# VHH binders against F-box/kelch-repeat protein At4g38940: the designs that were tried, part 19

Target 1, 370 residues: F-box/kelch-repeat protein At4g38940, of Arabidopsis thaliana (Mouse-ear cress) (q9svj9)
Amino acid sequence: MSSPIIIRAPKKQPPEPPCLISLLPEEIVVDIVARVPRCYYPTLSQVSRRFRSLVASPEIYKRRSFFGCTEQCLYIAISKDQTSDIHWFTLCRKPNGQQFSGTTASDHRLVHIPTLPPMPMHGSYVGIGSNIFVMGGFCNWKITSSVSLIDCRTHTAQTLPNMPKAVAFPVTELIDRKIYVIGGSDTLSPMKSPSRIMMVYDTDTEMWQLRARPDWEAGKKWFSSVVIGGKIYMRTYHNSFVCDPNDTSCDRDEVLHSKEWWSACVIDDVLYYYDVRENCLRAYDPKQRAWGVVKGFEGLLPVACKWSKTVSYTGGKLVLFLQKTEKTEIWCAEIAVERREGGEIWGKVEWCNVVLSGNFHIMDCVAVVL
Key: E = the ipSAE of ESMFold2; O = the ipSAE of OpenDDE; V2 = 0.75 times the mean of E and O plus 0.25 times the DockQ between their complexes.

## First folded at step 4 (VHH)

Design c4 (from z8 with S104D Y107F; framework vhh_7z1x_3; at its last look DockQ between E and O 0.64; V2 from the best seeds 0.00; counts 0 for: pae E 6.7 > 2)
Fold by OpenDDE, look of step 4:
Structure c4 (fold): chain B 370 residues (1-370), chain A 124 residues (1-124)
Amino acid sequence: as target 1 above (370 residues)
Amino acid sequence: QVQLVETGGGLVQPGGSLRLSCTASGFTFSDYAMNWVRQAPGKGLEWLSGISGSGDSTSYADSVKGRFTISRDNAKNTLYLQMNSLQPDDTAVYFCARGPDYSDSWFEEYFQHWGQGTQVTVSS
């Protein structure tokens, strides 16, 4: 006698008191929401279905643009539990966060975007406008040439034509509306030679070009890069180079290579990366060809971290992600950097707090404008 | 030092089954995805299966899907591969491969650490 699983009908939640906002004309509501920072949209989405729909609508972003309320938003590619795929998160703020006076604690959190499917890990991720290009990488334990376009306004993804070649672990940079996908691997096997191919996607023509770069160090994989002044700064295990993507030669920079720069960002033509071993933010000035340490925030960031990720943000700021070695916590900090007289660079931590807990790994961070 | 030791290989008849084991040491086992790969004579390395650190997520190559099952016991630092319905084409050296170390994020290659492998021979 199989006891009928009494599926208790979900208790009809009492009708939420009509949000006073519901009494307002739609146009007014749109105007109000358009002026709300994007980082609060996840919260708004939880308030009502109407808000949920509105924040995902193309209309709201038109209004934002109209009002000059566009802002940079960070999208974070995260591997959960070391799966072969990444999931997308966005950096958001909690509305009720008691700004504890004097503490760098903020109410920032990473919010999962469930409408976006898992995507290839170790691919190319590039933000252009309100979109993110996702190219190649490792998905379902295979290297792919797939290209997806994410609309960050609606959190939807479209499939685009494939890259000319399937690659994972490339160096990827955006210069003058062209995406450069450099090197990488077309195999999961260890110790194979890296690709010497550069693929270029022109965002205007929506076409790929394939270029060979035989002048590059044979057998060496690129694993770090930034763009400064139209040149790509790249690092291998053995060397760091400055390359013009239109030139056939790269210049070796030994000074740059003197530090193990990784996951770096650029602010005002200065390269920044966080050295987790020394617990310092390092800065490289290509003009001076010198490394420095950013001053002013010693002791304010978590220590004993195993990796760091930096991304440039608006207004001379960078966002720093840190993961502690012993804890499954991802920390995030916003740091304003300023060059002072004499050439010293100073940093101010605007906020720093745990943004995600669990077995997560940040693979990349992309900035878009919304 | 990261060590991976594969065991359980041997000679089996077509249609037979084997269970491979990989014992891991030198790292926190549960923090890493683990994989099985194989290399047949004269062929390149072939990825077969992967499992997340927690064991909650698994993936399989089309060539082994439905026949092979990957699992892990984090308490024992051991990775398993149950192989059923083995075919002659499954003859290869089977390797346990650790997923990437995100701390050293040089992501040159997805698989950074391998064992010595265990021979699997499927023959009548």
Scores: ipSAE 0.110, ipTM 0.596, lowest interface PAE 3.1, mean pLDDT 86
Fold by ESMFold2, look of step 4:
Structure c4 (fold): chain B 370 residues (1-370), chain A 124 residues (1-124)
Amino acid sequence: as target 1 above (370 residues)
Amino acid sequence: QVQLVETGGGLVQPGGSLRLSCTASGFTFSDYAMNWVRQAPGKGLEWLSGISGSGDSTSYADSVKGRFTISRDNAKNTLYLQMNSLQPDDTAVYFCARGPDYSDSWFEEYFQHWGQGTQVTVSS
């Protein structure tokens, strides 16, 4: 008697149809892809190695700029498990999303960028063009003067010359192509006063200047800032100020200070921030010197949140991140704002959904143009 | 009211070991990163080690790597520092410190809350 021989049939696959893309000149393929919205680039990267390499190339982003097809993209600095560093995520839209209950349209997620190294937190994170400057802050509780430049077209980072001084927890603003890093501390000790440092980076000359911070309420910690009309709007615990960048003194604005604004953004010279205690989006118009509440989206946003972050977006829009008090979910909403004939500001929620789950904390949100 | 209380300091011979404890109250302990810092006589504050709220991530200053181990027990609201191979240069007051609440934009200092400290003396 003989034992049966086990014969495994080979897996048979039908021939692939001819690929028409091999018939197109590379320059034509590049120009086609450059005109595709960024939300489709993850899908393109799954089609072939050629497309995966192409959507990551600097050449595509140069062509997008040439054709006027650039988009504003959000990069989010996130700390996991309350560690002493941050990791970068980007806000991505999946193609062909479907409507979710309680939203107008949504299919967005925060996606980790694994090619970027962990970076210091509580520093300055400033978007300029397609790049992000990561300056100062700390990791392992060591305050640094280091500067890293992230190229968001390639998701690579390089080290640049240091700032003149190490700082953490500054307020930072970009005005007229100059980065102003104001205040902060060179120590984590509660026994030390906040830093009196102002450092200015000129993006045209690529040089830092160290300046003593003007005596803008000296010895007080700055919590929040925005730029409107070339002026810095800043607040401490006790006061809010409107300052020119080189002004030794500042005008106090008691109406601005009447709200505990933080993590604010600016759209068309109006300051917006989300008040998590009252569950409303507040707007401050410096021309009217008045606060108002943005109308039009009652019941469309999560309530009972413990913090919020806002960032300006193109087209009269802002993006709002929220976390509910007892949850690990991070919600995100895109809100289009408009002023109506009666002077009221109305908002429309373009989409709202959970974008990240887990023990994550958003440290900052940075917009770049790609 | 946030309260942090350090214990476990004392006198030890060079090469010896001590274990410090920090008992926390007045806040949700597991929501915060915790840290150990020290101040030697006549010196400024030196950060030694930090641990995430979950306890899954730790970090150490170069001066103590391999000799000190930070840990926490979130069920007991207690932070620990195991110190081995102690040398005279480790003589200091040791403090535990709470990291910031990242959801609160109104904190004044990164280490707003500190314990009272516990003395560690390393001598022959």
Scores: ipSAE 0.045, ipTM 0.504, lowest interface PAE 6.7, mean pLDDT 80
ESMFold2 (binder alone), look of step 4: mean pLDDT 82; pTM 0.828

Design c5 (from z8 with G50S D56S S57Y; framework vhh_7z1x_3; at its last look DockQ between E and O 0.55; V2 from the best seeds 0.00; counts 0 for: pae E 5.5 > 2, grease 24.7 > 24.2)
Fold by OpenDDE, look of step 4:
Structure c5 (fold): chain B 370 residues (1-370), chain A 124 residues (1-124)
Amino acid sequence: as target 1 above (370 residues)
Amino acid sequence: QVQLVETGGGLVQPGGSLRLSCTASGFTFSDYAMNWVRQAPGKGLEWLSSISGSGSYTSYADSVKGRFTISRDNAKNTLYLQMNSLQPDDTAVYFCARGPDYSSSWYEEYFQHWGQGTQVTVSS
């Protein structure tokens, strides 16, 4: 007697309260939505199907451009629950009504983008305009040469022609509309063999070039990099280098290497990274060839963190992600930095709060313009 | 010291089933994804399956999808691989491998922790 699978009729979604906005001409609604900061679009998408469609439409972004409402948005590649792929999140703001009582805590949160599929981990992630290039990486014990292009306006991804070589864990930088994919591993076991290859993608020609750097030692694994003044600053375990991508040699910088800089960003030709051990934001000035500590925000950031990630943001600001050692919480802070007379760099924390809770790991952060 | 010990291998007829176990020690088991990989004679390492630390997420290679099931018991620090519908091509040494430590700032240790492996032979 096969118990009839009572297909429960889909609960009639209660009629959406007549949103007064629905009475407005579409053009007006578009104009309104176009002026709303992008960080609220996830919220808008939850209000109505109409809003959901609008925020994903090419039209809204054209309108944003027309109104001069384009802004930099952060997309975060996150490993979820120790998986071998990344998921994409974006930094958003919660609507004012959910402000937990009394704490000036920022209403920022990381919001998952479910329309984007999981992608290879430890690849190259580069933001250009409204797009993110996802190149290579590791997934399911395979290193790939695959290239995906994410349109952050629509949160869709398309496949592009592969890189010349499969590579994971490269140093990746964008210089003058060229993507430089430097080094990495082309083998899974034990990922000890660094690649001596540099792949260059020209975004204008949409072509890859393969280059070899003769000065690269077989044992050099790159861990971190930034671009300052057209040069790539890179760190290995043993050394830090300043490289012109067009040169065959790199200059070793011992002063730079004197600190364990990781996941750094650049603001006004100064390198910043957060030292989780010392609970300080460090700044390296290549012109002075000196390290300093950013002043002004002592005690404002969470302590006992196991790693940090920084990304440069618009207006002389950086975004700092911190993960606590004991708690599965990811903290985020926006910090405005300024150089004062005498050469001291000061920072002001604009906001700092938990943006994601759970077994998550930030792998990378990319800025796009939307 | 991280230790992984695979067990459960053996001789099985085509179409048969085996259940592999991997006992982990020397680290917090639940904090790491775990993997099964195999190496057939004369072939390279082949990834088969992964499971997240919590067990909430699993993935499979196409070669074993629908036949193999990965699971874990975090209370027992044990990883399992249920293998069904085994074929001669499944003959290999099977290894348990710990996933990477994502807490490491240098990402130096991704796949450094393997067991000794257990032999699986599928033969008539």
Scores: ipSAE 0.228, ipTM 0.658, lowest interface PAE 2.4, mean pLDDT 87
Fold by ESMFold2-Fast, scan of step 5:
Structure c5 (fold): chain B 370 residues (1-370), chain A 124 residues (1-124)
Amino acid sequence: as target 1 above (370 residues)
Amino acid sequence: QVQLVETGGGLVQPGGSLRLSCTASGFTFSDYAMNWVRQAPGKGLEWLSSISGSGSYTSYADSVKGRFTISRDNAKNTLYLQMNSLQPDDTAVYFCARGPDYSSSWYEEYFQHWGQGTQVTVSS
């Protein structure tokens, strides 16, 4: 818990017995703790008051960065009871031999972050370093230009200057430290053509720029996108496109469009999405322009699901979220993927568990480095 | 087939009260947030209020906050809007709208399920 805690003076109880590590200089203790995986931090907080303070301090995260001991952490934007706002959760794990207490025993769980305020949905959610940018979207049927910055080291949010234009349902991608916000709508009318203006946020200058977007598929809303090799791959209901944001032309890819690749992710220049109708993970290689099915985990994932979402994860892995049609359960699986001889892609399910129960809906997943 | 039917509109004097009802059918009512939206003569649509599927969370437009109260009865598949301290500027056709499936990536699905509307006229 990263919130500031007002600790009152001790009740003059006997001091805690000294543990061996509490005899070390502070700099050495900080160096040791920074090298420990974050899943052990709750256990460390039980060793002493000193350790409890350290694992909650922003200083420990600066030290982790200095030593190259950072971890990719997933933050999930979730709507409860289909309200018009999102709440932030993080995917947490227990170390080997420990499980979360609750209705179903599991090593993994989505945990609500109560210190963060509710935020607009269907906007732009971008992870950069240890921060999440939350830009635009809609709340209470109003489309907003508001911008919030979440510091994931402290779980605090601050308000930044607004976007030049209010927008919801855009295509949003991060390329070379610039956030591209393309298309979307400034009104609630489903019949309005998407915006011909692209908004670009430069994270180095902290300035917005308005640019005319290339004239591709005018009159259509964009529903899905990924970045591969500095190019934006986009899917609408009728077409899939490959666009260089610095080029005026776009290329259609009919083979890519032959599958409904919603909520996709990219690992090593290969596009992945989970097909809930056929219960398989599909992969598209843009260099070969061919779809394949990932082999090796048939029957290991829940079936009869109404939606899926994939997000890329370190080490050639993806995280897959699934919601069952008949139950208010969100399942999560970590899948390692590898390309084998002959170009076949194989997957291994590292774990698969229920991570959240109740009437919750995943709106987006963001990766940060902590 | 999704159906929403509004009732309870009519003529009311300034300062008066009305209670609007919206009866839902063709879907699991408790799974969806519900909304009240109005359209005044010669103006665009104005969102007024939303209520979560459970009824635990509500929100209101500034123009009606403190005067209007949204509620629901999931056992009866019915949405309500209690309107107090009505003003001539509240004259409009009032629509109930099923909240979008916010897990959906289909923008078109968000705004397709509206009732036929009920007329509220505030005049002497």
Scores: ipSAE 0.014, ipTM 0.436, lowest interface PAE 7.2, mean pLDDT 80
Fold by ESMFold2, look of step 4:
Structure c5 (fold): chain B 370 residues (1-370), chain A 124 residues (1-124)
Amino acid sequence: as target 1 above (370 residues)
Amino acid sequence: QVQLVETGGGLVQPGGSLRLSCTASGFTFSDYAMNWVRQAPGKGLEWLSSISGSGSYTSYADSVKGRFTISRDNAKNTLYLQMNSLQPDDTAVYFCARGPDYSSSWYEEYFQHWGQGTQVTVSS
C-alpha cells in the first residue's frame, strides 16, 4: 500500500487585540521599544505580531545602541538533576523597585529559555556581542568537537564548523576577537593526562588554528583563568601562571597562587573572586602583586555556601552566584566595587536574593550585549 | 571515605540475564548521579548508562539501549544494572562510578570515584 500525503488545512487565528502603542507613528514606536529594558521583550513579543517582529529585528538593536540603551544580559548554563546536558536560563532583572515600606523591593529570577535545545555540558561557553558560542563538551556522554552559535536576540541556535579536535573541560578566554580554547581532555579516563593543545578561533575570518602549546606544567589540568591586559592568568591545582598567548613561556606567580582563586572575574585590571570558605571577596592587583579583601559588606551575603561563580559587568560591578551547602537554593548578588583613598577596595551590595530553587547546578555564566 | 562495591557478576550463557548491584558508602548517595562503565579485555573504558541523583533521568549508550536498565534505590544506597539479552561481546569488567559534585567549587573529573569492578562473562 502507498503512503498518503497528509495535508492539514490552515487554522484560522483570532485577531490579536489592538495595543495602545500601535496607534503611534512607526518611528515613535521603534524609539519607545528601543528604550525598554530587554527583560520585557518576551512580554512585548506576546502583544502582537508587529511587536514580535520588532523586538527580534536588527533595527531595534541598532536603535538601542544609538540611544545608549544596550544592556549586558546574563545567560546561565544549568544542569538539572545532574543530567548529561545543559539548558540555558537568563537572569531576569526588574529595575530597582519602589520602596513602599522602607525596604528595597527588588526581585530577580533565573528564567529557562525553552526555545533553545539542550546543549553539551563541560564545554566552552563564550559570549561575543549578542551571541554565545557553545563549543565541545559532552554530547550523549561522548566528547565532541561540535560548535553551536546562539543568537540571543531571537533565542535560536545554528551549527558552525567543528573545532579541529574534540575537547571537554578546557579553559577558554576571549582576547582581541579570538577565542582561545586551552587544554581539556579528549577522554573520560581519570588516568590520562590533559590535552597539550591550544585551539584558536578567529571570529573575523571564522577559521580555527590548531597550535601546539608549550607544556606550561606537564600533565596538569587548568582549572581557572582570566584575562588582564591581553595576558592569560591561569591556575592548576599546584601553580598559577601569567601567560602571553603568543609566547612560548609563562611566568609563575606564587603570590597569585597563595589564594585558591576560582571562578574569578576582572574589573579595572584587578582580579576578584569570592572565597566561600572565608566568606569574603578577595582582590588581586597584578601591579602590586598583592591580595586584599574587599571591605564594606560584612554580613550582607549568605554564608555556608559550597561554591561561587562570578561575571564582570561594566561600571565597576560584578555578579556573584552562590549555592548554600544544602543544594536547593541558588543566590545571586550584584556588587559594585571601588578603590578608595588609601588604596583599599570597597564593595556595595546592590541587591541579593534567591534566583532559583530546586536540583539545579550552574555550569557557566555568560554575558552578552543586547 | 567514599566506597563503591560492585556485586552480581558471573558466568551466563548467551541470551541470558544478569543483575549487577553497587553499594555506596561514605557520601550522601542521593546527591550524586551514578554511572555504569565496562572494560572488555584489551579495550578501553566504555560508558554504558547514567542515572540522576533523584533517579528521574536516565541515559544509555547505543550499544546497550533496550537491553540494559539502570536504576537506583536511594534508601539502600544501591545502584543497579539489569542486563538482558547478553551476548559474548558483553564480556567485560563492569564498574560503577559516582558522578561529580556539581555544587562544589572544586571541579571533579568523571570517574574519580569508582569501584573495583565485577566480572561478567558471556559464553556457552
Scores: ipSAE 0.125, ipTM 0.551, lowest interface PAE 5.5, mean pLDDT 80
ESMFold2 (binder alone), look of step 4: mean pLDDT 82; pTM 0.827

Design c6 (from z8 with Y102F E108D Q112D H113L; framework vhh_7z1x_3; at its last look DockQ between E and O 0.55; V2 from the best seeds 0.00; counts 0 for: pae O 8.0 > 2)
Fold by ESMFold2, look of step 4:
Structure c6 (fold): chain B 370 residues (1-370), chain A 124 residues (1-124)
Amino acid sequence: as target 1 above (370 residues)
Amino acid sequence: QVQLVETGGGLVQPGGSLRLSCTASGFTFSDYAMNWVRQAPGKGLEWLSGISGSGDSTSYADSVKGRFTISRDNAKNTLYLQMNSLQPDDTAVYFCARGPDFSSSWYDEYFDLWGQGTQVTVSS
């Protein structure tokens, strides 16, 4: 009987070459990743568990801010098949250099975020920094006061204190780190006037205040709003108003109302919306109190669309979502705008293509900074 | 003409059944979620049930769950509510209501189209 120590080695394979990035100091790897565009972070997460942990860490987002590499990223609230829930998608805008007219093949698409839970529809969706506040709306066909906070760095959600009252379909705007939730319905009937309540969330104190709102054409339904210069530009069916929520002033603007603006965005204090009836991008300049038509992209966008949504983007750009009549395809265009001599505003379509197909409805588009 | 028309109301004994119908015209019915809502005498509106555009998803208020069944026939542009085990407190005017138009450029409202209603009365 023999008793030598037998070391039984497993069947050997040639060692894989080490990843060259793993040989770098951790600080260098962090700084490299911080400079990578956010759209590649899902790919980095698949390289290793080290990179998966790294791209989700607060450290990376601190370094992105330090280097000036932060990005505005678009999150899109989408309802499928008219359920009581929305699901979150992100616009994945990968660079390509081959798109002349927006008809060239592109890797831009809406990508579902499956780690986020379904959330109420017809609520408020407000982006602040790297977070999205989801407030109110319908949960199981009941109007809710619930508030959820989405952390877009990690794609996780948490519950925050409820609003003082349940509301659906409000006008919601962010001004000076406060969220103003105005109007909306606390009943299931479209035959009733909107709520006459203003709720204000102070993001510094993390507290809600219930305020009786000023009589901004009380009892009317509000269909659209934007913020310019700390004032809320709002419209009903009959009038458009410029209102200051802090000093309660509210002035009619009949020139603004002369166009049926909806789902607008603001770039450099100019209001933009896409007129699907006339197939043009319109611009309203409050300083001149005048509407104009953005020039430079005739024949570059799909025509005969039934709806549009716009969202502001950094660098003098907007993103436009469109759906053609009788189609289930959702088109997306990125448009850079500039004011030229003589006051005309020109647009350049940087790309335009289909980003989602199927029976989907865009409820809102939210920009965050990552 | 865009409209909803309810039929099938009437008088029933406690424990009885009724089937309400709502016929849609002037719009693409299958694109919209549909709902039933009631208003009892002297009370506000009460949402009862909803159904997705495809008909695959349904939801019910607790007060009617297990007794009422919502359904739709998209080929006939018709919404139904089967009401069983009716009691006197089910007495109300019953409305069908079109769900939000998710593709509309103008209105993000909960119910943008209502019928005129049909009376249901439950008494001995």
Scores: ipSAE 0.012, ipTM 0.411, lowest interface PAE 7.9, mean pLDDT 79
Fold by OpenDDE, look of step 4:
Structure c6 (fold): chain B 370 residues (1-370), chain A 124 residues (1-124)
Amino acid sequence: as target 1 above (370 residues)
Amino acid sequence: QVQLVETGGGLVQPGGSLRLSCTASGFTFSDYAMNWVRQAPGKGLEWLSGISGSGDSTSYADSVKGRFTISRDNAKNTLYLQMNSLQPDDTAVYFCARGPDFSSSWYDEYFDLWGQGTQVTVSS
């Protein structure tokens, strides 16, 4: 006697309270929404179907641009288990100041973007304008050459022509509207040497170029990089290098390598990374060829973290993600940095709170302009 | 010491079954994806199967799909490969390999740690 699957009739959503805004002409509503910070759009999208449609419309972003309301937004690639595909999140603010328990006065959270499909892990993720390029990585334990373009305005993805080669775990940088995909693995076999190839995507011509880089540290995998002054600073386990992408040679920088810099960002030609072992923000000045510690925010950040990620944000600020060792919590902090007289760099934590809870792993963070 | 040790290899008849084990030590086992890779005589390395650190996600090569099952016991720091319907072509040295450390900030290689391997011979 097969128990009838009681298809519970979809609970009639209570009639949406008459939003007074619905009485306004559409043009006015668009103008209003265009002036709302992007970080509130997820909230707006939950208010009504109309708002949901508006925040996803190309028109709203044109209007934002027109009003000069364009802003940087962070998109975070997150793995839910450890080997699964990445999912995309964006940093948003909660309405009405609802704070996570135990956090400082910040209402920031990571919000999942369900309209974006899972994408390959350990690929290249690059933000250009309002778009994110997703290139390579592995999916279903296979390395891919696939390229996807995400429009962050609409949260849609398009397939682009493949890279010349399938690569996972590359170093990827953007310089002058060219995407440099450097190294990585073209196979899952560790017995093979890392790729010595650099693939260059010209965003203007929409064409790939393949370049061999035989003079780079052979057989070594690059795992950290930043761009300063048109040069790529890269790190392997053994060495750090400064490379001109148009040159075949790289200069070793021993001072840079003296610290285990990872997931670094650049503000005003200074490299920043958070040292989770020493619980400090480190800064490297290439001009001075010296490491320093950013002062002013000791004790304000979570301790006992196993992982950190930094990304440059607007106005001399960086965003720091931290994952605690024992807890499945992702913390985020916005830190304003400034160089003071005498060369010291000071930081101010503007906010710091848990932005996501659960078995999540941040794989990368990309800034776009919306 | 960080190491992987494979066991369970041996001689088996065609159509037979074998269960391989890989014991991990010196690191937090659950933080890493784990994999099985084999190398047949005169052939290159062949990836067979992978499993996430939590064990919630698994994948298989087409060559072994439906026949092999990867699993893990994080409490025992052990990776398993159940091999069924073995064929002569499955004769190889089987390796367990550690995948990415997701507790770490960087990845040097996709597989950064290998066991010594265990011989599997399928013969009548």
Scores: ipSAE 0.014, ipTM 0.401, lowest interface PAE 8.0, mean pLDDT 85
ESMFold2 (binder alone), look of step 4: mean pLDDT 86; pTM 0.873

